# VH-VL binders against q0aze0, part 321

Target 1, 268 residues: q0aze0
Amino acid sequence: MKIILVNNRFKENTEKKAQEIAGQLSALNVEVIIDNGLDEPYAGTVDFIMVLGGDGTMLRAARRYGQRAIPVLGVNMGTVGFLSNIEINELAEYLPLILREEYSLEARMMLEVAVFQQQSLLTRVFCLNELLLRSNSPRMLSFALEISGQKLEPYRGDGLIVSTTTGSTAYSLSAGGPIADPQLDAFIVTPVASHIINKRPLVVSPEREISLHLLEEREAIIGIDGQIKMDFGAENRVLIKRAPHPLLMVNLKAKPFFTSIDRSLQRQ

## First folded at step 14 (VH-VL)

Design BB17 (framework fv_ragifilimab)
Fold by ESMFold2-Fast, scan of step 14:
Structure BB17 (fold): chain C 268 residues (1-268), chain A 122 residues (1-122), chain B 113 residues (1-113)
Amino acid sequence: as target 1 above (268 residues)
Amino acid sequence: QVQLVQSGAEVKKPGASVKVSCKGSGYTFTGYYMYWVRQAPGQGLEWIGVINPDSGGTTYNQKFKDRATMTVDKSISTAYMELSRLRSDDTAVYYCARGHEYETYLDYFDLWGQGTLVTVSS
Amino acid sequence: DIVMTQSPDSLAVSLGERATINCKSSQSVLYDYGNKNYLTWYQQKPGQPPKLLIYWASYRESGVPDRFSGSGSGTDFTLTISSLQAEDVAVYHCQQYYSTPLTFGQGTKLEIK
């Protein structure tokens, strides 16, 4: 068995913990590749991906490996989040099940985002949570939203979020979007500080294609999962569609989504 | 060995064009953005533009947009930067550099070519 | 455009003493949603290309000695060399990568007294 351990080298304790776990797995005849996020994703074939950290580390792992149809387990390192299944202090308990491949998989849709500079493809990325279009100045944006070729009335405001259902509890929630069952496949389209009060979040079929472009020259940015940043001007266009493969998340123990989110909202 | 190797020094007359090459080796050439930066004698660094070697998509510094052209030849892992209508103030060392991030061109440079001196006669 | 200004233009420091170089951006290079400062430092020796020292304002590149450190956030950044060695004589450049055009400071020349 070959496992990738994904960690964040720059977080205190995570590099040391990754080395400890790699040693434990090697003692059990498991080949371990450590990915701290600094170099290219490992190009070889692997059987399992173990993500050590919080939601941010999982989002990076999903972008690097999510399209390979390999089981991905989130192991939380003490930070509260929605993308981990077990805590680090539970790993020893669940390790025999992992090695025997005795677990279920939950498919989570991902976005494919293509950013064009005029007619040329400048970048193509995959993401688990969302794309954010945001003004980078005090001026509001004026932009066009098209859904499967249907042109909506122009949007005016600070921006827009196009989210997966997994992303419904991330930035989309902060912008007033609905909480969505992550078992559903859908795009959630949430306005950011719209000038028009009646612009509502939309829940759209994941088979649709979503297109965005500016109607006026403004300073704007595109953000991916809160981690990747790109400039967005009037000469740019974004195309968003469902990624070819979902992220296959490992489920080792029950983690009831609705009671968890309800408790989180009541405590905050 | 991971490296970027650039073409040799050039001497040009005002009004001519120059094309500098940059060959990558020891890494997946199409996996990283390629940047072009210049440095006039005794001055600071100035960004020219960036190209995605996989798609050929480009973004230029507005100052160079009308005169600079960036291209790639994936078959030989080589990027090119051509600067036309040269002026004496284009005299500089021209560098290619590799970005660290795969998913964005807003980046810092973890690998640099050795530089190509382009001299434009006064 | 984001304008990067370094201070001082040149600096002479005795061996073993602390060297401090400052970099100021004309607008914030902090990405609020990612909580990252898009700021990097390069070292350049005569006749050589720049070499990466610090990225994301405070993270040291692999192989760079621990006497080099970066600090700051938003618009004000500092590169510190805690105990200067002879090999540290170079020009130091800061760069922002928050938005295009990517821009650099004018450079700070560091010399031994």
Scores: ipSAE 0.775, ipTM 0.886, lowest interface PAE 1.2, mean pLDDT 90
Fold by OpenDDE, second read of step 15:
Structure BB17 (fold): chain C 268 residues (1-268), chain A 122 residues (1-122), chain B 113 residues (1-113)
Amino acid sequence: as target 1 above (268 residues)
Amino acid sequence: QVQLVQSGAEVKKPGASVKVSCKGSGYTFTGYYMYWVRQAPGQGLEWIGVINPDSGGTTYNQKFKDRATMTVDKSISTAYMELSRLRSDDTAVYYCARGHEYETYLDYFDLWGQGTLVTVSS
Amino acid sequence: DIVMTQSPDSLAVSLGERATINCKSSQSVLYDYGNKNYLTWYQQKPGQPPKLLIYWASYRESGVPDRFSGSGSGTDFTLTISSLQAEDVAVYHCQQYYSTPLTFGQGTKLEIK
């Protein structure tokens, strides 16, 4: 068995823990690769990904490895979030199950985000939570939203979020989006401070494509999962689709999503 | 070994064009943005533009948009920067540089070529 | 465009003494969502390309001695060498990568007094 341990290079506690776990796994004849984000993603074949840290680390891991259809386990290290399955102090207990591959998988839809300048593709990213378009100035944006070729009325406001159901409890929620069942595949399109009062979020089929572009010469920002930032101007457009592969999240322990929402949201 | 190797020094006359090459090795060439930066003698660094080696997508500094052309040949892991209508003030060392992250072109540079001196003189 | 201004243009510091270089951006390079400053420092020795020194304003690149440190947030940043060594003689550049065009400071030449 070969395992990638994903941690955050900026979190020394996770680095130390990764090294400790790597040693333990090695003693069990498991090959271990540590990915702290410093280097490019590991290109070799692996059987399992263990993410040590919080939601942010999981999001990065998803972007780096999600397209490879590898089981990904979130191991929480004392943070509040929605993407971890077990706690670090539980790892020893569940390690035998991991090694025997005695766990269930939950497929989480990811976004395929393509950013263009004119007709040229600048970047394509798969992400687990959301794409954010926001103004980079105190001025509102005017932008066009198209869904499967249907042109909606121009939006005016601070921005727009296109989120997965997984991301519904992230920035979309702060912007007034609905909480969605993570077992549901859908886009959530949430306006950010819309000029139109009571502009409602949209729940969109994952079979549809979403396109955004600015209608005016304004300075804007594209944000992905709160970790990637890009400039966005009048010459740019973004196309959002369902990623061709879901993230395969490992379920070792039952997590009561709906019963824990109130508690989790109060802590965030 | 991870490295960027650039073409040799160039001497050009005003009005001419120059094309500098940059070959990447030791890493996935198409996985990282390639940047071009120049430095006039005794001056600071100036960003020219960026290219996605996989898609060919480019973003230029507006200052160079009409004169600079960035291209790539993926088959040989080589990036090219061509600057046309050369002027004396284009005399500089031109660098290719790799972005640290593969997800965005808004990035810092963790790998640099050795530089290519381009001299423009009548 | 974000204008980067370094200060001083040049400085001489005795061996073993503290060297301080400042970099100011014309607008904030802090991304609030994540609290990251899009600021990097490079070291450039004569006849060589720039070398990555500090990224995200305060993180050292691998292999960089711990005497180098970056600090600051928003618009004001500082590169500090706690105890100057002979090999630290170079030009230092700050760069913002918050938005295009990517821009650099004018550079600071550090010499031994």
Scores: ipSAE 0.643, ipTM 0.868, lowest interface PAE 0.8, mean pLDDT 93

Design BB18 (framework fv_ragifilimab)
Fold by OpenDDE, second read of step 15:
Structure BB18 (fold): chain C 268 residues (1-268), chain A 122 residues (1-122), chain B 113 residues (1-113)
Amino acid sequence: as target 1 above (268 residues)
Amino acid sequence: QVQLVQSGAEVKKPGASVKVSCKGSGYTFTGYYMYWVRQAPGQGLEWIGVINPDSGGTTYNQKFKDRATMTVDKSISTAYMELSRLRSDDTAVYYCARGHEYETYLDYFDLWGQGTLVTVSS
Amino acid sequence: DIVMTQSPDSLAVSLGERATINCKSSQSVLYDYTNKNYLTWYQQKPGQPPKLLIYWASYRESGVPDRFSGSGSGTDFTLTISSLQAEDVAVYHCQQYYSTPLTFGQGTKLEIK
């Protein structure tokens, strides 16, 4: 068995723990690769991905490895979030199950985000939470939203979020989006401070395509999972689709999403 | 063994064009943005543009948008920067540089070519 | 465009003494969501390309000695060499990558006094 341990190089506690776990796994004849984000994603084949940290680390891992259809386990290290399945102090208990591959998988839809400059593709990213378009100034944006070729009325406001159901409890929630069942596949399109006060979030089929572009010469920013930042101007457009592969999240322990949502919301 | 190797020094007359090459090795060439930066003698660094080696997508500094053309040949892991209508003030060392991240072009540069001196003189 | 201004343009520091270089951006390069400063420092020795020194304002690149440190946030940043060594003689450049066009400071020449 070969395992990637994903941690955050900027969090020393996770680095130390990754090394410790790597040693333990090696003693059990498991090959271990540590990915702290410093280097490019490991290109070799692996059987399992273990994410040490919080939601941010999971998001990064999803972007780096999600397209490879590898089981991904979130191991929480003292943070509050929605993407971890077990706690670090529980790892020893569940390690035998991991090694025997006795766990269930939950498929989570990801976004395929394509950003264009004119007609040229600048970047293509798979992400677990959301794409954010927002103004880079105190001025409102004017932008066009199209869904499967249907052009909606121009949007005016601070921005727009296109989120997965997984991302519904992230920035979309702060912007007034609905909380979605993670077992659903859908786009959540949430306006950010719309000029139209009653502009409502949209729940959109994952079979549809979403496109965005600015209608005015203004400076904006696109954000992906809150970690990737890019400039966005009048010459840019973004196309959003369902990613061809879901993230395969390991389910070792039952997590009561709806019963814990209120508690989590109080912490945000 | 990760490195960028650039073409040799060029001497051009005003009005001419120059094309500088940059070959990447030791890493996945298409996985990182390639940047072009120049430095006039005794001056600071100036960003020219960026290209996605995989898609060919480019973003230019507005200052060079009409004169600079960035391209790539993926088959040989080589990036090219062509600058046309050369002027004396285009005399500089031109660098190719690799972005650290693969997800965004808003990045810093962790790998540099050795530089190519382009001299423009009548 | 974000204008980067370094100070001083040049400085001479005795061996073993502290060297301080400042970099100021015309607007904030702090991304609020991640609380990261999109600021990097390069070291450039004569006849060589720039070398990555500091990224995200305060993180040392692998292989960079501990005597180098970056600090600051928003618009004001500082590169500090706690104890100047002979091999530290170089031009130092700050760069923002918060937005395009990517821009650099004018450079600071550091010499031994």
Scores: ipSAE 0.677, ipTM 0.887, lowest interface PAE 0.9, mean pLDDT 93
Fold by ESMFold2-Fast, scan of step 14:
Structure BB18 (fold): chain C 268 residues (1-268), chain A 122 residues (1-122), chain B 113 residues (1-113)
Amino acid sequence: as target 1 above (268 residues)
Amino acid sequence: QVQLVQSGAEVKKPGASVKVSCKGSGYTFTGYYMYWVRQAPGQGLEWIGVINPDSGGTTYNQKFKDRATMTVDKSISTAYMELSRLRSDDTAVYYCARGHEYETYLDYFDLWGQGTLVTVSS
Amino acid sequence: DIVMTQSPDSLAVSLGERATINCKSSQSVLYDYTNKNYLTWYQQKPGQPPKLLIYWASYRESGVPDRFSGSGSGTDFTLTISSLQAEDVAVYHCQQYYSTPLTFGQGTKLEIK
């Protein structure tokens, strides 16, 4: 068995703990590759991915490895999050189940984002939570939204979020988007401070293709999963569609999504 | 082992074109953005543009957009930067550089070529 | 375009003394969504390409001695060499990668007194 252990190079304690876990797995005849984000993603075949850290580390792991259809387990290091399944102090208890492949998998859709400069593809990335289009200045944006070739009336405002259902509790929630069951596959399109009163969040089929471009020369930014930044000007176009493969998340214990989100919103 | 190797020095007359090559080795060539930067003698660094080696997609500094062309040949892990209609003030050392991040061209450079001196004189 | 201004243009420091180089951007290079400062420092010795020293304003590249440190946020950034050594004689460049065009400061030449 070969496992990738993903950790965050900027978190002092996680590197030491990653080495401890790698030693423990090696003692059980498991080959371990450590990915701390410094080098390119491991290109070989692996059986399992263990993510040591918070939601941010999981988002990075999902972009690097999520399209390989390999089981990914989130192991929390004490930060509050929605993407981990077990705590670090529970790992020893669940390790025999991992090694015997006795767990269930939950599929989470991902976005495929393509950014064009003029007619050429400048970048293609995958994401688990969302794409954020936002103005880089106090001036509002004027931009076009097309859904499967259908041109909507122009948007005016600070920006737009295109989110997965997993991302419904991230930035989309802050912008007034709905809370979605992460078991559903859908795009959630949430306006950011729209100047037009009747612009509402949209929930659309994951089979749809979404495109965005500016209608006037402004400085805007494309953000991905709270971790990636790209310029977005009048010469740019972005194309968003469902990624070919979902992230396969490992369930070793029940995660009560609805009671967890209800509790975080402090509802009775 | 991880390195960028550029072509040798060039001497050109005003009005000519120059094409500088940059060969990557020891890493996945198509996995990183490739940047071109120049430095005139005794001056600071000036960004020319960036290319995605996988797709061939480019974005340029507006100052160079009408004269610079960036291309790649994936089969030999080599990037090219051609600058046309050369002027004496194009005399500079031209560098290729590799970005660190896979997912964006808004990046810092963790690997640089050795530089190619281009002299434009009549 | 984001304009990067370094100060001073040149600096002479005695061996073992502290060297401080400043870099100012014409607009903030801090992006709230990522919580990162898009600012880096390079060291360039005569006849050589620049070498990465500091990235994300304060993170030291692997292999760079701990006497080098970066600080600052938003528009004002500092590179500090706590105890100058002979091999530190070089030109130092700051760079922003917040937006295109990517831009550099004019450089600061560091010499031994």
Scores: ipSAE 0.848, ipTM 0.916, lowest interface PAE 0.7, mean pLDDT 91

Design BB19 (framework fv_ragifilimab)
Fold by OpenDDE, second read of step 15:
Structure BB19 (fold): chain C 268 residues (1-268), chain A 122 residues (1-122), chain B 113 residues (1-113)
Amino acid sequence: as target 1 above (268 residues)
Amino acid sequence: QVQLVQSGAEVKKPGASVKVSCKGSGYTFTGYYMYWVRQAPGQGLEWIGVINPDSGGTTYNQKFKDRATMTVDKSISTAYMELSRLRSDDTAVYYCARGHEYETYLDYFDLWGQGTLVTVSS
Amino acid sequence: DIVMTQSPDSLAVSLGERATINCKSSQSVLYDYYNKNYLTWYQQKPGQPPKLLIYWASYRESGVPDRFSGSGSGTDFTLTISSLQAEDVAVYHCQQYYSTPLTFGQGTKLEIK
């Protein structure tokens, strides 16, 4: 068995833990690759990905490895989030199940985000949470939204979020988007401070395509999962589709989503 | 070893064009953005533009948009930067540089070519 | 465009002493959502290309000695060499990659006093 340990290079505690776990796994004749984000994603074949840290680390791991259809386990290291399945202190207990491949998988839809400069593709990214278009100034944006070729009325506001159902509890939620069942595949299109007061979020079929472009010369940014940032101007277009492969999240322990989110909301 | 190797020094007359090459080796050429940066004698660094070696997508500094053309030949892991309508103030060392990340061109540069001196004089 | 201004333009420091170079951006290069400063430092020796020293304002590139450190946030940044060595004589450049066009400071020449 070959396992990738994904941690955050900016969090020293996760680096130390990765080394420790790597040693333990090696003692069990498991081949281990550590990915702290400094190097190119590991190109070889692997059987399992273990993410050490919080939601941010999981998002990065999803972008790096999600298209490879490899089981991904989130191991929480003292953070609050929605994407980890077990705690670091539980790893020893569940390790035998991992090694025997006795776990269930939950498929989570990802986005395929393509950013263009005129007709040229600048970048293509698969992401787990969302794409954000927002103004890079205090001024509002005017932008066009198309869904499967249907041109909506021009949007005017601070920006727009296109999120997966997984991302519904992330920035989309803060912007007033609905909480979605992670077992549902759908786009959530949430306006950010729309000029139209009652502009409602849209729940869109994963079979549709979403395109965005600015209607005026204005500086904007594209944000992906809150971690990737790009400039976005009048010469740019963004196309959003369902990624061809979902992220395969490992379920070792039952985690009640709705009771957890309800409790989380009560704290806010 | 991971490296970028650029073409040799050029001497051009005003109004001419120059094309500098940059060959990448030791890494996945199409997996990283390629940047072009120049440095006039005794001056600071100036960004010219960026290209996606896989898709060919480009973004230019507006200052060079009408004169600079970036291209790639993926088959030989080589990037090219052509600058036309050369002026004396285009005299500089031109560098290719690799971005650290593959997901965005808003990046810093972790690998540099050795530089190519382009001299423009009548 | 984001203008990067370094200070001083040049400085001389005795061997073993601390060297401090400042870099100021005309606007913040902090991305709040990610909580990272899009600021990097390079070292350039004569006849050589720039070499990456610091990224994300405060993280050392692999192989960079511990005596180099980056600090600051928003618009004000500092590169510090805690104990200057002979091999540290170079021009140092700051660069923002928060937005295009990517821009550099004018450079700071560091010499031995």
Scores: ipSAE 0.614, ipTM 0.869, lowest interface PAE 1.1, mean pLDDT 93
Fold by ESMFold2-Fast, scan of step 14:
Structure BB19 (fold): chain C 268 residues (1-268), chain A 122 residues (1-122), chain B 113 residues (1-113)
Amino acid sequence: as target 1 above (268 residues)
Amino acid sequence: QVQLVQSGAEVKKPGASVKVSCKGSGYTFTGYYMYWVRQAPGQGLEWIGVINPDSGGTTYNQKFKDRATMTVDKSISTAYMELSRLRSDDTAVYYCARGHEYETYLDYFDLWGQGTLVTVSS
Amino acid sequence: DIVMTQSPDSLAVSLGERATINCKSSQSVLYDYYNKNYLTWYQQKPGQPPKLLIYWASYRESGVPDRFSGSGSGTDFTLTISSLQAEDVAVYHCQQYYSTPLTFGQGTKLEIK
C-alpha cells in the first residue's frame, strides 16, 4: 500500500507529525510519500491520501489530488472544521481499518475554473469550496453573469460567489447564501453586497456552465477556495463548470453535518 | 538538478529584435508558470510578463505588450522571450524565473535562470 | 500599478549589528480572504540572479539563516537581519505579487561599515 501524507508547510508541528506517522506506517510495510507543499504533486499511483491539518490543508490537497479518484482522509490537528473526519489522537485506532480498506466514501463535487485572457487559456484550477469574484477597490463592479447561455440582467455590487454545496458553509454563508446538504450536487450563486435589492442567491443544477466577465474596466480579483488569487479585468472571462471527478472523502466515523453547523453558528 | 539555463549574451543594434531562451530541467516543465524579468545596469528589477507553459496563455506588463512575445516549446522544456524594436534603454540582464507553487498563476520566484545580458548600442 | 518604495537606498551596518530595510506599497498587498501578504524579499549579489529569502511577508525560505526575518502587513514591510555577517553584503529587493504588473522596489544596497 502506498499513502500520501499531506501536511501544511506553514505549520512546523504538522511536518514533524507527518514524519512520525510516516515512520509508523513504514514499520507496517506501507510506502509513504510526504507532500508538504514544497514540491510538485506526487505523479505516481497511490492507494490513499491522508491530510494532516485543518480545512485549509484539505482544500490544497483537493486541488492537487482531488481529480484522481483516490480516497482522501482528513485528520484534524487542532483547528476544528468541516472537512476532517477524525482527530489525530484517534489515528492509531483507525489505522487497521484504513489498511484493510474498511471505510465508506462520500463523493463531494468540485468546481473547474478556467480563466481566459482574450482567446488564450490563462489558468485552469480545481476547487472544493468556491470561486469568488470581487472588487479590489472601493468601486462597485458591473458584470455579466450567464448560466448555460442564459444572460441575466447585469449585476452591480461588490462581487459574486459560485460555490459547491461543500462550500455553502464557507464564504457563501458569510455573503447570505443558504446552508446546503453537502450530499446534494448543486452550484450556489451568491451575490456579494449587491446594490439590486432583488438579487438573491441561486441554487442551480451542477450540469450548468457559468460564465462571468466585467462590463466596465474595474480592478477585480478572482479568489479560489480563499487561497488562490488572480487578477480579473475587462479582457478576462471565467468559465465555471463541474469538475470531471468528485473528491472521494473517507468516512471512518459518523460526522453529523447538521448538528455541527448548528453548533458552529451558536458559538458566535 | 532543478535548474533554468538561459542562452548566451547578445549584442544588438537599435531597431533589431532579440530572442532569449530558458531551458528548464529537473522538474515538470508544464506544471509551473514561467516569468520574465529584466534588470538594467545598476537599476532595479522590472517584470516583463508570465506564461503558462502548458497552455501558452500569457499576461504581459502593459509597458512591454507591444514589443514582447513569450512562447514555449514543451517538447524541449524551453521558454522564449522575444523583444522587438530594441532601444538603447533595453540594455539589461534578462532573467527567466519559475513560480514556486505547482500550477499557481501569481507567485513568488524560487528558481531563477543565470541571466542573459542584452546590449543595445549604435 | 502598485508602486514599491524601499528605504534606505543604501545602508552601512557593522558586523554583528542589526540591519533593517523597509518596503512600502502604494496599496495593500494583503489578501484578506487568505490572510496572506503577497510580498517577498530577495537577496542579490553582484553578477548573480536574485535569491529568495522571505515569502508571504514573513515566511523564511528553506536554507535561509534564522537571522533573516520579515514582518509587516498591508502596505508597510520590514526585512531584518538580526546580526550582520560578512556574507550578507548584497542588494535587497522587495516584490509584490498581489496584482499584475508584478513590481519590485528600487533595491537597498547593504554594506559593512
Scores: ipSAE 0.785, ipTM 0.889, lowest interface PAE 1.1, mean pLDDT 90

